# VH-VL binders against N-acetylmuramate alpha-1-phosphate uridylyltransferase (murU): the designs that were tried, part 19

Target 1, 242 residues: N-acetylmuramate alpha-1-phosphate uridylyltransferase (murU), of Caulobacter vibrioides (q9a2m1)
Amino acid sequence: MSQAPKIAMVLAAGLGTRMRPLTNDRPKALVEVAGKALIDHMLDRLVAASVETAVVNVHYFADLVEAHLRAREAKGLAPRIVISDERVQALETGGGIKHALALLGEGPVFVANIDSIWIEHAGAAVDAVAAAWDPERMDVCLMLASTTESLGFHDTGDVFLSADGLVRFKDAGEIAPLVYVGVHICKPEITADGPDGPFSLLPLWKRLAADGRVCGVAPEGLWMHVGDPQAKLAAEARLAEA
Key: E = the ipSAE of ESMFold2; O = the ipSAE of OpenDDE; V2 = 0.75 times the mean of E and O plus 0.25 times the DockQ between their complexes.

## First folded at step 6 (VH-VL; framework fv_ozuriftamab)

Design f5 (from e3 with light chain S92N; at its last look DockQ between E and O 0.90; V2 from the best seeds 0.00; counts 0 for: pae E 4.7 > 2)
Fold by ESMFold2, look of step 6:
Structure f5 (fold): chain C 242 residues (1-242), chain A 119 residues (1-119), chain B 106 residues (1-106)
Amino acid sequence: as target 1 above (242 residues)
Amino acid sequence: EVQLVQSGAEVKKPGESLRISCKGSGYTFTDYYMHWVRQAPGQGLEWMGGINPNSGGTGYNQKFKGRVTISADKSISTAYLQWSSLKASDTAMYYCARDWGSYEYFDYWGQGTLVTVSS
Amino acid sequence: AIQLTQSPSSLSASVGDRVTITCSATSSVSYMHWYLQKPGQSPQLLIYDASNRATGVPDRFSGSGSGTDFTLKISRVEAEDVGVYYCQQYHNYPLTFGQGTKVEIK
């Protein structure tokens, strides 16, 4: 019923320390997988889902990220790029969205990390998240993947998903079948009452889930978390097989 | 500003019950998991289990399952570790530790509660 | 359960020395963390997720590694670095710690 978001928040402000030495001279967003920067992999997925504007936060090597994105625009590639400047302090996921609220406009947005790569088995995964979005029923809709059919994520999982799409976060010491893979839709104003500095979305999500306001979908595919240099090589090997 | 303050040292006999506490302040108590870690005299660290204070859901290291109970009272921002019947082998330092969530590292620790169980 | 073995079990260093501590897991782990327990204190987080320094940790501390093999380095040891260093894994339950590496500063 609701149209897919046309705006995405792209989270590119991380230090990428696990990716060292590859991130000694560049941000993680510009590390290449199969000849393409991580941020470009994600931007291409968002454009395929009709995203028109990406608000990209920057911190570590911010000038390099900005130059890369301006060069992308100069080649005529969508989406429009708006920079959310976090050079003074990295704000984490919740803080980054709160900082960018004025740039994100009205209405729901995609939020995407830059370090997930995936192979689709049954249609566009980003579109599946948008198809499930219903602002009357939810404040957040997560893209999820099975722990047993994903690479580079932890084995204990993050969440359970009910038959009607409601998310329950695992309790301490519990094993769950699904992981969050770094793409979601949210009402960005859910961050407005958070602290003025860095904070994570996870506590907020747990509160919203307790009220039945967090949903998710698990599209078919293979998800790869590109968290370190070995994970980069594994992702390249798997992409070559596909 | 984040603080975890544990109850004081305890000296007990085998077979006695005991509950020790960990009070969190300076943050929203129900937003973070709380874990218990033991350190036997002269030994290393051993994870015992944790609790989601919002739901009351718990997870245990199998070694301690059935031996201890982890609980929380969110109205007073306090987590508990409880034995119904202590053994001499329960003599150890017990720490509470706050868990950020996804990556399960412990960013803040209590000062520890020494439990001594002897005849 | 995933067992973690640290090496060395103890060492003695002079101020300014480079210290290297390793942590080997019995199977691959997603997340490795490092703690320092100074004498008479509770543990404190040094490194999370293999290589990220916790807030307030000096840049002489660094971490690296993936899979089964992880390393903590102190580039120039200071007197305040005395204590027992522990690695801790999160990949599956139970969460486990290494046996500890005692560092003495002479």
Scores: ipSAE 0.315, ipTM 0.738, lowest interface PAE 4.7, mean pLDDT 91
Fold by OpenDDE, look of step 6:
Structure f5 (fold): chain C 242 residues (1-242), chain A 119 residues (1-119), chain B 106 residues (1-106)
Amino acid sequence: as target 1 above (242 residues)
Amino acid sequence: EVQLVQSGAEVKKPGESLRISCKGSGYTFTDYYMHWVRQAPGQGLEWMGGINPNSGGTGYNQKFKGRVTISADKSISTAYLQWSSLKASDTAMYYCARDWGSYEYFDYWGQGTLVTVSS
Amino acid sequence: AIQLTQSPSSLSASVGDRVTITCSATSSVSYMHWYLQKPGQSPQLLIYDASNRATGVPDRFSGSGSGTDFTLKISRVEAEDVGVYYCQQYHNYPLTFGQGTKVEIK
């Protein structure tokens, strides 16, 4: 087994327009779910997985995000925060990682969206991804969840997972049993040849998957996508029951 | 600049076969799925199906499954929609549309191909 | 299939008016998109993922909503906004569109 990443890219540069009106005066990263900011939910999970440094890209209400993170550090809370400044332009997932390559180092790194909250049933989900990581056989390791056991995701799913852990992305109009839930491990350099400006990881993943270089793990748990105020309330309700 | 250019209008009779095309340019053709959307005269939009140009994998609206075939030639960045036997009810405008993969919305559309089927 | 019902089916507005179009789904959808088909043209993406304006779309257009109910608003309609507006869901296959809302200018 390979060592778990000590650095994470936390994607917090999105506009969060679907979260309006909650994001009228704050970025999505700072929207609270069950009394905790979305970004803190993720950072806490990453710290629990022994992540030491979080590179956080900022764009929408960048100053607020940065201030929040600095305040977190001032309280003595891990991880160490490094800001990837995207104030000029939001670069999406792939562009954001590419922009932050110098900050991320040689990898591997965690990459985490802030719009997923989950309840764990059988151990730490992030640790499951780390345990599955093998840089010799894969360039990306996706955290996946069952479409039937998750909330707020599309029913069509994203991928199939073979017994040996290989990911196959669904074809057009195909239904897959698993959905990507916003956390993965990757070699960040896979983004190096991407275009300048914003771009998505998805085309890159699909290419890598075709070469057998994308793997995944589907740990047990309840994943909830928090993309709008209604989803937020639903997530809070579930968390309260846990 | 991303462009989808479709083949010209077709006038056919019932029972005839037809293949129309959609050529993509200005982007990596195999990185995006291509879909076909039908619009009958005076009607709304109807999703027919789509294709992964890289793998050739296809999915169909059940309504059209078995009646049409979606294919692609990635070497020339072209997607196809074909009928083995046209019906009068196939009379419609047909659009190809590029799928932005994550949310499956159609960010670019062809100019449309009008297919008229009449005896 | 998830059915989408738009309201109204048609409307006539004066330049400068506020226009509101709703889209109701038979079940909750993860993603809702909006298109405008101007007369004699192909559909064009207007709003993606409920509230994001596509490239080049004026800020007078806005989208909102979640679950089963979504809304497209034009703060000040212009003559160039004439056409048929469609909502489209991505939650399950088949992908489906609303029946369309025809917007005319008086």
Scores: ipSAE 0.771, ipTM 0.898, lowest interface PAE 0.6, mean pLDDT 95
ESMFold2 (binder alone), look of step 6: mean pLDDT 93; pTM 0.951

## First folded at step 7 (VH-VL; framework fv_ozuriftamab)

Design g1 (from e3 with heavy chain N54E S102D; at its last look DockQ between E and O 0.88; V2 from the best seeds 0.00; counts 0 for: pae E 3.9 > 2)
Fold by OpenDDE, look of step 7:
Structure g1 (fold): chain C 242 residues (1-242), chain A 119 residues (1-119), chain B 106 residues (1-106)
Amino acid sequence: as target 1 above (242 residues)
Amino acid sequence: EVQLVQSGAEVKKPGESLRISCKGSGYTFTDYYMHWVRQAPGQGLEWMGGINPESGGTGYNQKFKGRVTISADKSISTAYLQWSSLKASDTAMYYCARDWGDYEYFDYWGQGTLVTVSS
Amino acid sequence: AIQLTQSPSSLSASVGDRVTITCSATSSVSYMHWYLQKPGQSPQLLIYDASNRATGVPDRFSGSGSGTDFTLKISRVEAEDVGVYYCQQYHSYPLTFGQGTKVEIK
């Protein structure tokens, strides 16, 4: 087994336009779900997984995000915070990682979206991804959840998972049983040859998957996507029941 | 610049076969799924199906499944829509559209191919 | 299949008017997009993921909504905005469009 990454890329540069009016005066990262900022839900998971450094990209209300992160860091409630400044332009998932390559250093990293909240049933989901990680076998390891058991995700799903852990992305118009839930381990250098400016990881993942270099794990739990105010309320209701 | 260029208008009779084409340029053809959307005269837009140009995997609207075939030749960056036996009801404008991927919206469209089927 | 119903089906506005188009889904959808088809042209992407303007789209266009109800607004309609507007959902297959809203200028 390979050692779990100690560095995470936290993707917090999204505009969060769908979260309006909650994002009229704050970034999506600072929208509270069950009394805790979205980014803090993720940071808590990363801290629990012994992540030592969090590289966080900022764009919309960047100063507020930075101030929040510095406050948590000062309290010892966050990894070491390194800001990836995207104030000039949001670079999406792939572009964000590429932009932050010098900050991420060498070796595999966690990549975490802030819009996914989950309830764990059988251990830490982040640890399950780390346990599945094998840099000799794969370049990407995706955290996945059942489309039928998760909340707030599209019903079409994203991927199939083989018994040996290989991921196949669904074809056009195909329904898949698993959805990507916003956390993965990757070799960040896979983004190095991406285009200039914003780009998504998805085309890159599809190419890698065709080469058998994308794997995944589907830990037990309830995953909730928080993309709009209604989804936020639904997530809060489920968290209150836990 | 991304462009989708479709084949020219077709006039056919019921029962005839037809294949129309859509050529992509200005981007890596295999990185994006291609879809076909139909628009009957004076009507709205209707999704027919799509293809992964890399694998050749296809998905269809059940309404059209078995009546049309979507295919692609990635060596020439071209997607196809074909009928084995046309019907008068197939008279429509047909658009190819590129799927951006993450949210399955169509960011680029072909100019359309008008297919007229009449006796 | 998820059905999308737009309102109104057609409208006539004066240049400078505010225009509002709604799209209602039979069930909750993860993603909603908007297209404009100008007369004699192919559809073009206008708004993606409910509220994001596509490249080159003027800021007079805005989108909002979640769940089953979505809205497209034009703050000050111009002559070049004439055409048919369509909403489109991505949540489940088949992908579906609204029936369209025809916008004309008086």
Scores: ipSAE 0.749, ipTM 0.887, lowest interface PAE 0.6, mean pLDDT 95
Fold by ESMFold2, look of step 7:
Order: sequence, then structure tokens, then C-alpha cells
Structure g1 (fold): chain C 242 residues (1-242), chain A 119 residues (1-119), chain B 106 residues (1-106)
Amino acid sequence: as target 1 above (242 residues)
Amino acid sequence: EVQLVQSGAEVKKPGESLRISCKGSGYTFTDYYMHWVRQAPGQGLEWMGGINPESGGTGYNQKFKGRVTISADKSISTAYLQWSSLKASDTAMYYCARDWGDYEYFDYWGQGTLVTVSS
Amino acid sequence: AIQLTQSPSSLSASVGDRVTITCSATSSVSYMHWYLQKPGQSPQLLIYDASNRATGVPDRFSGSGSGTDFTLKISRVEAEDVGVYYCQQYHSYPLTFGQGTKVEIK
């Protein structure tokens, strides 16, 4: 049983253009759901899983993101914040992790989007990912949800999960039962050989999965992708019901 | 430089078979899905189906399932669209289009192959 | 299957005009993309995921929308913008396109 990561990479550099007009004057990370910024929803989940440091990348309205996070620290709220500065160029998911390698330290890290909100049905979902992490067996462990227990995701799904926890990405035109919901553990050095500019994790994940190095877990819950203003309102309605 | 180069125009009679091709270059062929899109004369675009060249796995628009076969030969970076028995209604422009992945938008398109099926 | 209806079906604009094209889906769509097919050419990607301009696309093109209603705008039309504009959804298979909007420049 390996120890849960104490460092998380939090991906907050996205442009958030689908959230307009809410993102005309703020980054998506600072859009509120039920009175709380998207990034704060995710940081609170990571803190509940004992994360001590969040490395947060910034690009769009970077000064506002930094000011928000420093205000959070001033209130005495964990975790410690380290900024990975992408103001010059947005680097995508893979590029962002590669750029932040020196800040992420040695060993595995959580990686989290800011636009995943969820209601837990049985235990802490982030803890379930950590419990499944085994660096001898995997380079990536995905947090997954069934398409029938998720909102705001596409109906076609992303992946299949074998009985022993191995991930297979769907083929063209195939319907898969599970979606990736914005949290994973990885060995961040898997990005080291990527280009120095922007690149996505998805092609890297597909290659690693073909080698049997991507695993996942599907903790019970209701998962919500907050990708646009309608999705924000839907998430608020579901949180009010909980 | 990413390029999708399709085979040349075809003039066929009803009942004949046909295979058209789309060769990808300037990228790792098996990292991307390949799709076929049809455009009948004077009409809009219709998605026909796609293939994962790495696995050979295919998905079809139900309208075309059983009418065409999508395949790929990854050793020569080529995708195919094939009919066993053409109909006059198969007269159309056929495009191959590359799918980046997760969002299923088509970032590169072939030049098109005009297939004319007439008596 | 999710049907996409574009409005208008065609239009004629003068250079410098603002052009607005809408795409309405029969049910909610997670990803909407826009293409331009210039006369005699294959389609080319303009906008992906509702609002992101593809590489090399001029900033006079913009996209917006979510749920069932999406919009493509050209802030000031140029002569080279002639062609047929298509929206395309990814939420459910089969992938579907709108019927097209033909834009002619006077």
C-alpha cells in the first residue's frame, strides 16, 4: 500500500470560453458554484485527502487567480499554494505538468481539474484513487464515474475498466460506460519526454494504457462537469438537493 | 506538415465494387482516429463512421452500416472506405477527416474523392 | 440522433457586414464545432468546442453557446469568407452536422 500523494497539480490555466459571459471578467477557476469558487471546491476535496501543497498553473486572468489563492491562505486555509506561471503561453494539460516538474518534487502527485464537482455516496472519492495507487503496476490512476451517474459529460463515455482495474480507451464510434472526471494520480515524469510547448495528456494516456500502465477506480457518487453557465446552475440545483 | 491524400475520382456502374483510400502523413497515423464524411451533390455533410487505426475498431452511422466497410492498414498509414455493391444513390463526394481524439472535431480533411455511379 | 438546424439557410452580405449564424440542437450537446467549406474545397475547421478558434482562423470569427443553442459570428465579413458554414455536434453517436448556411458576398 503506497502513501497518498501530498502534492497536487491543479489545472487552472484554461481560457473558460464556454463559460462566457461569466468568464468575461474572471477566470473559470473563480466562477462560483453555490457561493464557492470552482477552484475552492476542488482544493477542499484535496485537503480532505491530506494534500499539503497545491501547485496551481495560471494563465487567463492569472493575477486574479493568485490574489484569490493568497486570500485563501490568509484565512488559514490549507493547502500551501505554489504558482506555476504560464502567462507567456498556455501549455495544455501535459505541457502544464512538464513545465511544473521542478515544483512537483519527487514521486507521484494528484492532478486535478477545477471544473469537477461531485456528491459522494460512499466515502471520499479522492481517497479511493489514492488507495488504488501502486507505482509498480501503474503510471496513472484515473478517477472515473459511470455515464449514468454523471451530468454534463458526453453520453459516449471515455473508457472501459477491466476486473483488475486496467483502463482501455474507447475506439472511434464506440460507447464506453465510464468517463474521466477530472482527478488522477500520476508519475509526473511521464511528461518529461513531451514537447516543451503545449500538449495534451490524452495521447500519452492512450500509449501508456496500451502498455497496461493506466488504471482507474469508479467511486460511487454523482459527478458534474461544470463546463458552461447552464451546467453551473444544474450543479447548484443538485447541491441544494443534497 | 499533416496531409491526408485521397485516391482519385471514380466513375462506376451500379452493382460494382469500389475501395477508396486516404493516406495520412506528417503525423503518427495510429495516434488519431480517421473518419469518413459524405457529401451528396448539392447537399450537406453526413458522418459515415470512423476507425481507430491502432486497434482496427470501427463505429458506423446506422444509416451506412452494412452498406460500407471502413478499414485501415497501419503499415502504410492508409484508411479505406469500401462498397461491395454500389448504387446510383452512392454518387457523392467522400472526405476522410482526422479526429484529434477527446472532442471529436475534424482538424484535417482530405481533398475528397468524387464517386459517380451511373448507368 | 441529435438533429442540428442552422439559421439562416443562406444569406448574402456586403464586405464589412456583421454575420450571425445559429445552430439549434434537438437535445443538449456537450461539444459543438464549426466548419467552413469554401467553393470547390473540402471543409476546414473554424471553431471547436463552441468558442475556440482553430489555428490560423482570424479573430473576426467567434463562436458561443451551450446546451441546445449555438452561434457563429463574423464581425466584419471579407470576400474570402464565402462558402457554406456547418455546425457539428459531439455528444452522442452518430455525429451529426447542421444542414449548412450558404454565405455569399455581394
Scores: ipSAE 0.407, ipTM 0.779, lowest interface PAE 3.9, mean pLDDT 91
ESMFold2 (binder alone), look of step 7: mean pLDDT 93; pTM 0.949

Design g2 (from e3 with heavy chain Y103R; at its last look DockQ between E and O 0.85; V2 from the best seeds 0.00; counts 0 for: pae E 2.3 > 2)
Fold by OpenDDE, look of step 7:
Structure g2 (fold): chain C 242 residues (1-242), chain A 119 residues (1-119), chain B 106 residues (1-106)
Amino acid sequence: as target 1 above (242 residues)
Amino acid sequence: EVQLVQSGAEVKKPGESLRISCKGSGYTFTDYYMHWVRQAPGQGLEWMGGINPNSGGTGYNQKFKGRVTISADKSISTAYLQWSSLKASDTAMYYCARDWGSREYFDYWGQGTLVTVSS
Amino acid sequence: AIQLTQSPSSLSASVGDRVTITCSATSSVSYMHWYLQKPGQSPQLLIYDASNRATGVPDRFSGSGSGTDFTLKISRVEAEDVGVYYCQQYHSYPLTFGQGTKVEIK
């Protein structure tokens, strides 16, 4: 088994327009859920997984995000923070990783969206992804959850998962039982040939999946997507019950 | 520049078969799903179904399932919508629309194909 | 299927007026998009994911909302904004549209 990545790309450059009015005076990354900033929920998970470096892209209210991260880093509560500056233009998921390639270095990395919060039932979900990672077999390993057991995700799902761990993306109009929940391991260089500017990882994943190079794992737990104020309240209610 | 160009207007009789086409250009055809949306005269928009041009996988609105077939020829960047037996109620404008990413909004539309079915 | 109901079904405004269109869903939706179909034309994307303006869309257009209630606003309507506006959900299949809101200029 391969070693777990020590570097993570934390995607925090989104505008968070759906979170308005909560994002009128702050970036989505700093919106609190159950008294903790969204980005801190993710950083806690990464720290627990022994991630040593977090590359964080910033755009909307970039200075606030950076200040927050530096403060946490100074307290020893975060990985080493490296800022990927996207103040000029938000580059989305694929573009963000491509832009940060020099910062991410060689080897596989975690990629984490900040809008996913989860309650674990049987061990660390991030560790499950790491345990499933095999660079000889795959270029991407997705963290997945059941659409029927998760909160705040679309009911159509994203993918199918075979018994041997291969991911198949759903066709147009097809319903899939699993949804991507915002965390994966990848070889970041897969983004190197992407277009200039912003682009999504999805077309890239679909190409790789067709070649049998995308795998996934669906750990036990409750995943909650926090994309709007209503979803935030729902997530807080569930966290309070835990 | 992304363009979706559809085949010309059709005048048909009930019971006849028909296939209309939508050709994509200015982008990688196999990277985006293609959908079909119809609009009856003076009515709103109705989603019919879509296709993954790369795999050929299709999904349908249950309302149209079994009555229409969506297909694609990726070698010529073309999607198709076809009927084996038209009905008068199939009279409508038919649009192909490109689906962007994972949120299934349609960022580019064809110019539409008017299909008229009458005795 | 998720039903989308727009309000109003039609409106007439003067150039410069503020226009508000609402879209109500029978159940919570993850994503809502808005389109404009100008007379004699194909629909065109205006807003995606509730609040993001598509490329080339003027800033007088804005979108908001979550859950079951969404809103499209035109801060200062212009003559070129005439047409039928549609909301569209992506949460479950089949994809569905609102019945449309016809906007006319006095």
Scores: ipSAE 0.653, ipTM 0.873, lowest interface PAE 0.7, mean pLDDT 95
Fold by ESMFold2, look of step 7:
Structure g2 (fold): chain C 242 residues (1-242), chain A 119 residues (1-119), chain B 106 residues (1-106)
Amino acid sequence: as target 1 above (242 residues)
Amino acid sequence: EVQLVQSGAEVKKPGESLRISCKGSGYTFTDYYMHWVRQAPGQGLEWMGGINPNSGGTGYNQKFKGRVTISADKSISTAYLQWSSLKASDTAMYYCARDWGSREYFDYWGQGTLVTVSS
Amino acid sequence: AIQLTQSPSSLSASVGDRVTITCSATSSVSYMHWYLQKPGQSPQLLIYDASNRATGVPDRFSGSGSGTDFTLKISRVEAEDVGVYYCQQYHSYPLTFGQGTKVEIK
């Protein structure tokens, strides 16, 4: 039985320009959905999965993100917060993980966006990802959702999932049934050979998938990408129905 | 130094076959998708389809499906667009374009291949 | 297919003017991108995902918007900004482009 990661990389460095005007005076991570900041929605999900430390990258309105997180700690709320400072340059997901390698320690970590909100139908989705994690079989395990159980994501999907949990990324112009919803487990050292500065994880994931090293799970539920003001309102409407 | 270099201009007659090429350099060719975009005279841009050079898997805009074939030879980092039987309406500029990631934007474009089909 | 309508279809500006181009989609889109095709050249990426400038793009170019309504702005137009500007969506296939906005500099 592999242990669930105790450390998460939480991605809060984005400019959030699609959320304007809501992000004119605050970072996207602090935009509220149903009265709670996006980052707090995600941190609460990670704490429920026994995460003890969140390494949070910061860039846009970094001082506000830090102040919010320190206030959260002052209230006695888990997890412990470590800041990965990207004020000089936005690094994208791959670059952000590489930049934070020394902070992430040894072993696998969760990696989580702050802009995914979901309603669970049958169980804890983060726990399902952790239950599937097996470092002998995989380097990455993705949280996935059906395009028909998702709002705010593109219609064409991202991946196919085999019966034994292996991920295949769609080909150019292909429609796939599942989308990546912004939470995964990885061995963070997979980023070590990437360039310094900004880079995407996607080419790395595709190479790892070709070697059978990328797996995923698709727990039942409703997933919502809160990418713009209309998506925020839609997410709030769905949460009110649940 | 990412570069997409296309084959030269073509003047053809209706019914003839044609294959044009796009050679990528300065990056790992199989890490990115390659797409073809058409610009008919006096018209805007139309996406025709794309290929995953690693798998050979293709996807087509239904408007062009069955009229063209997209392929790639990863051993020489080259993508192709091919017609079995050209029509006068195929007269256009054809661009190859590299797909940066899952968000489907084209960060590098070839110089274009003008195909003229007349008489 | 998702149709994109740009406004205006063409414009003539003086160096130093502020230019605004809009792109409206027939339904909500996940990603909107912008390209410039200078006379006699292939298109080049300006803005990806509504607001991110591509590498080497001057900061006088900015993008904004979400859902169905997107905007490209040039804060101070320069002579080299002449050409046709296109928006392009990704939400569903086929990928589609706007009809173009021709910008002339006087």
Scores: ipSAE 0.522, ipTM 0.811, lowest interface PAE 2.3, mean pLDDT 92
ESMFold2 (binder alone), look of step 7: mean pLDDT 93; pTM 0.951

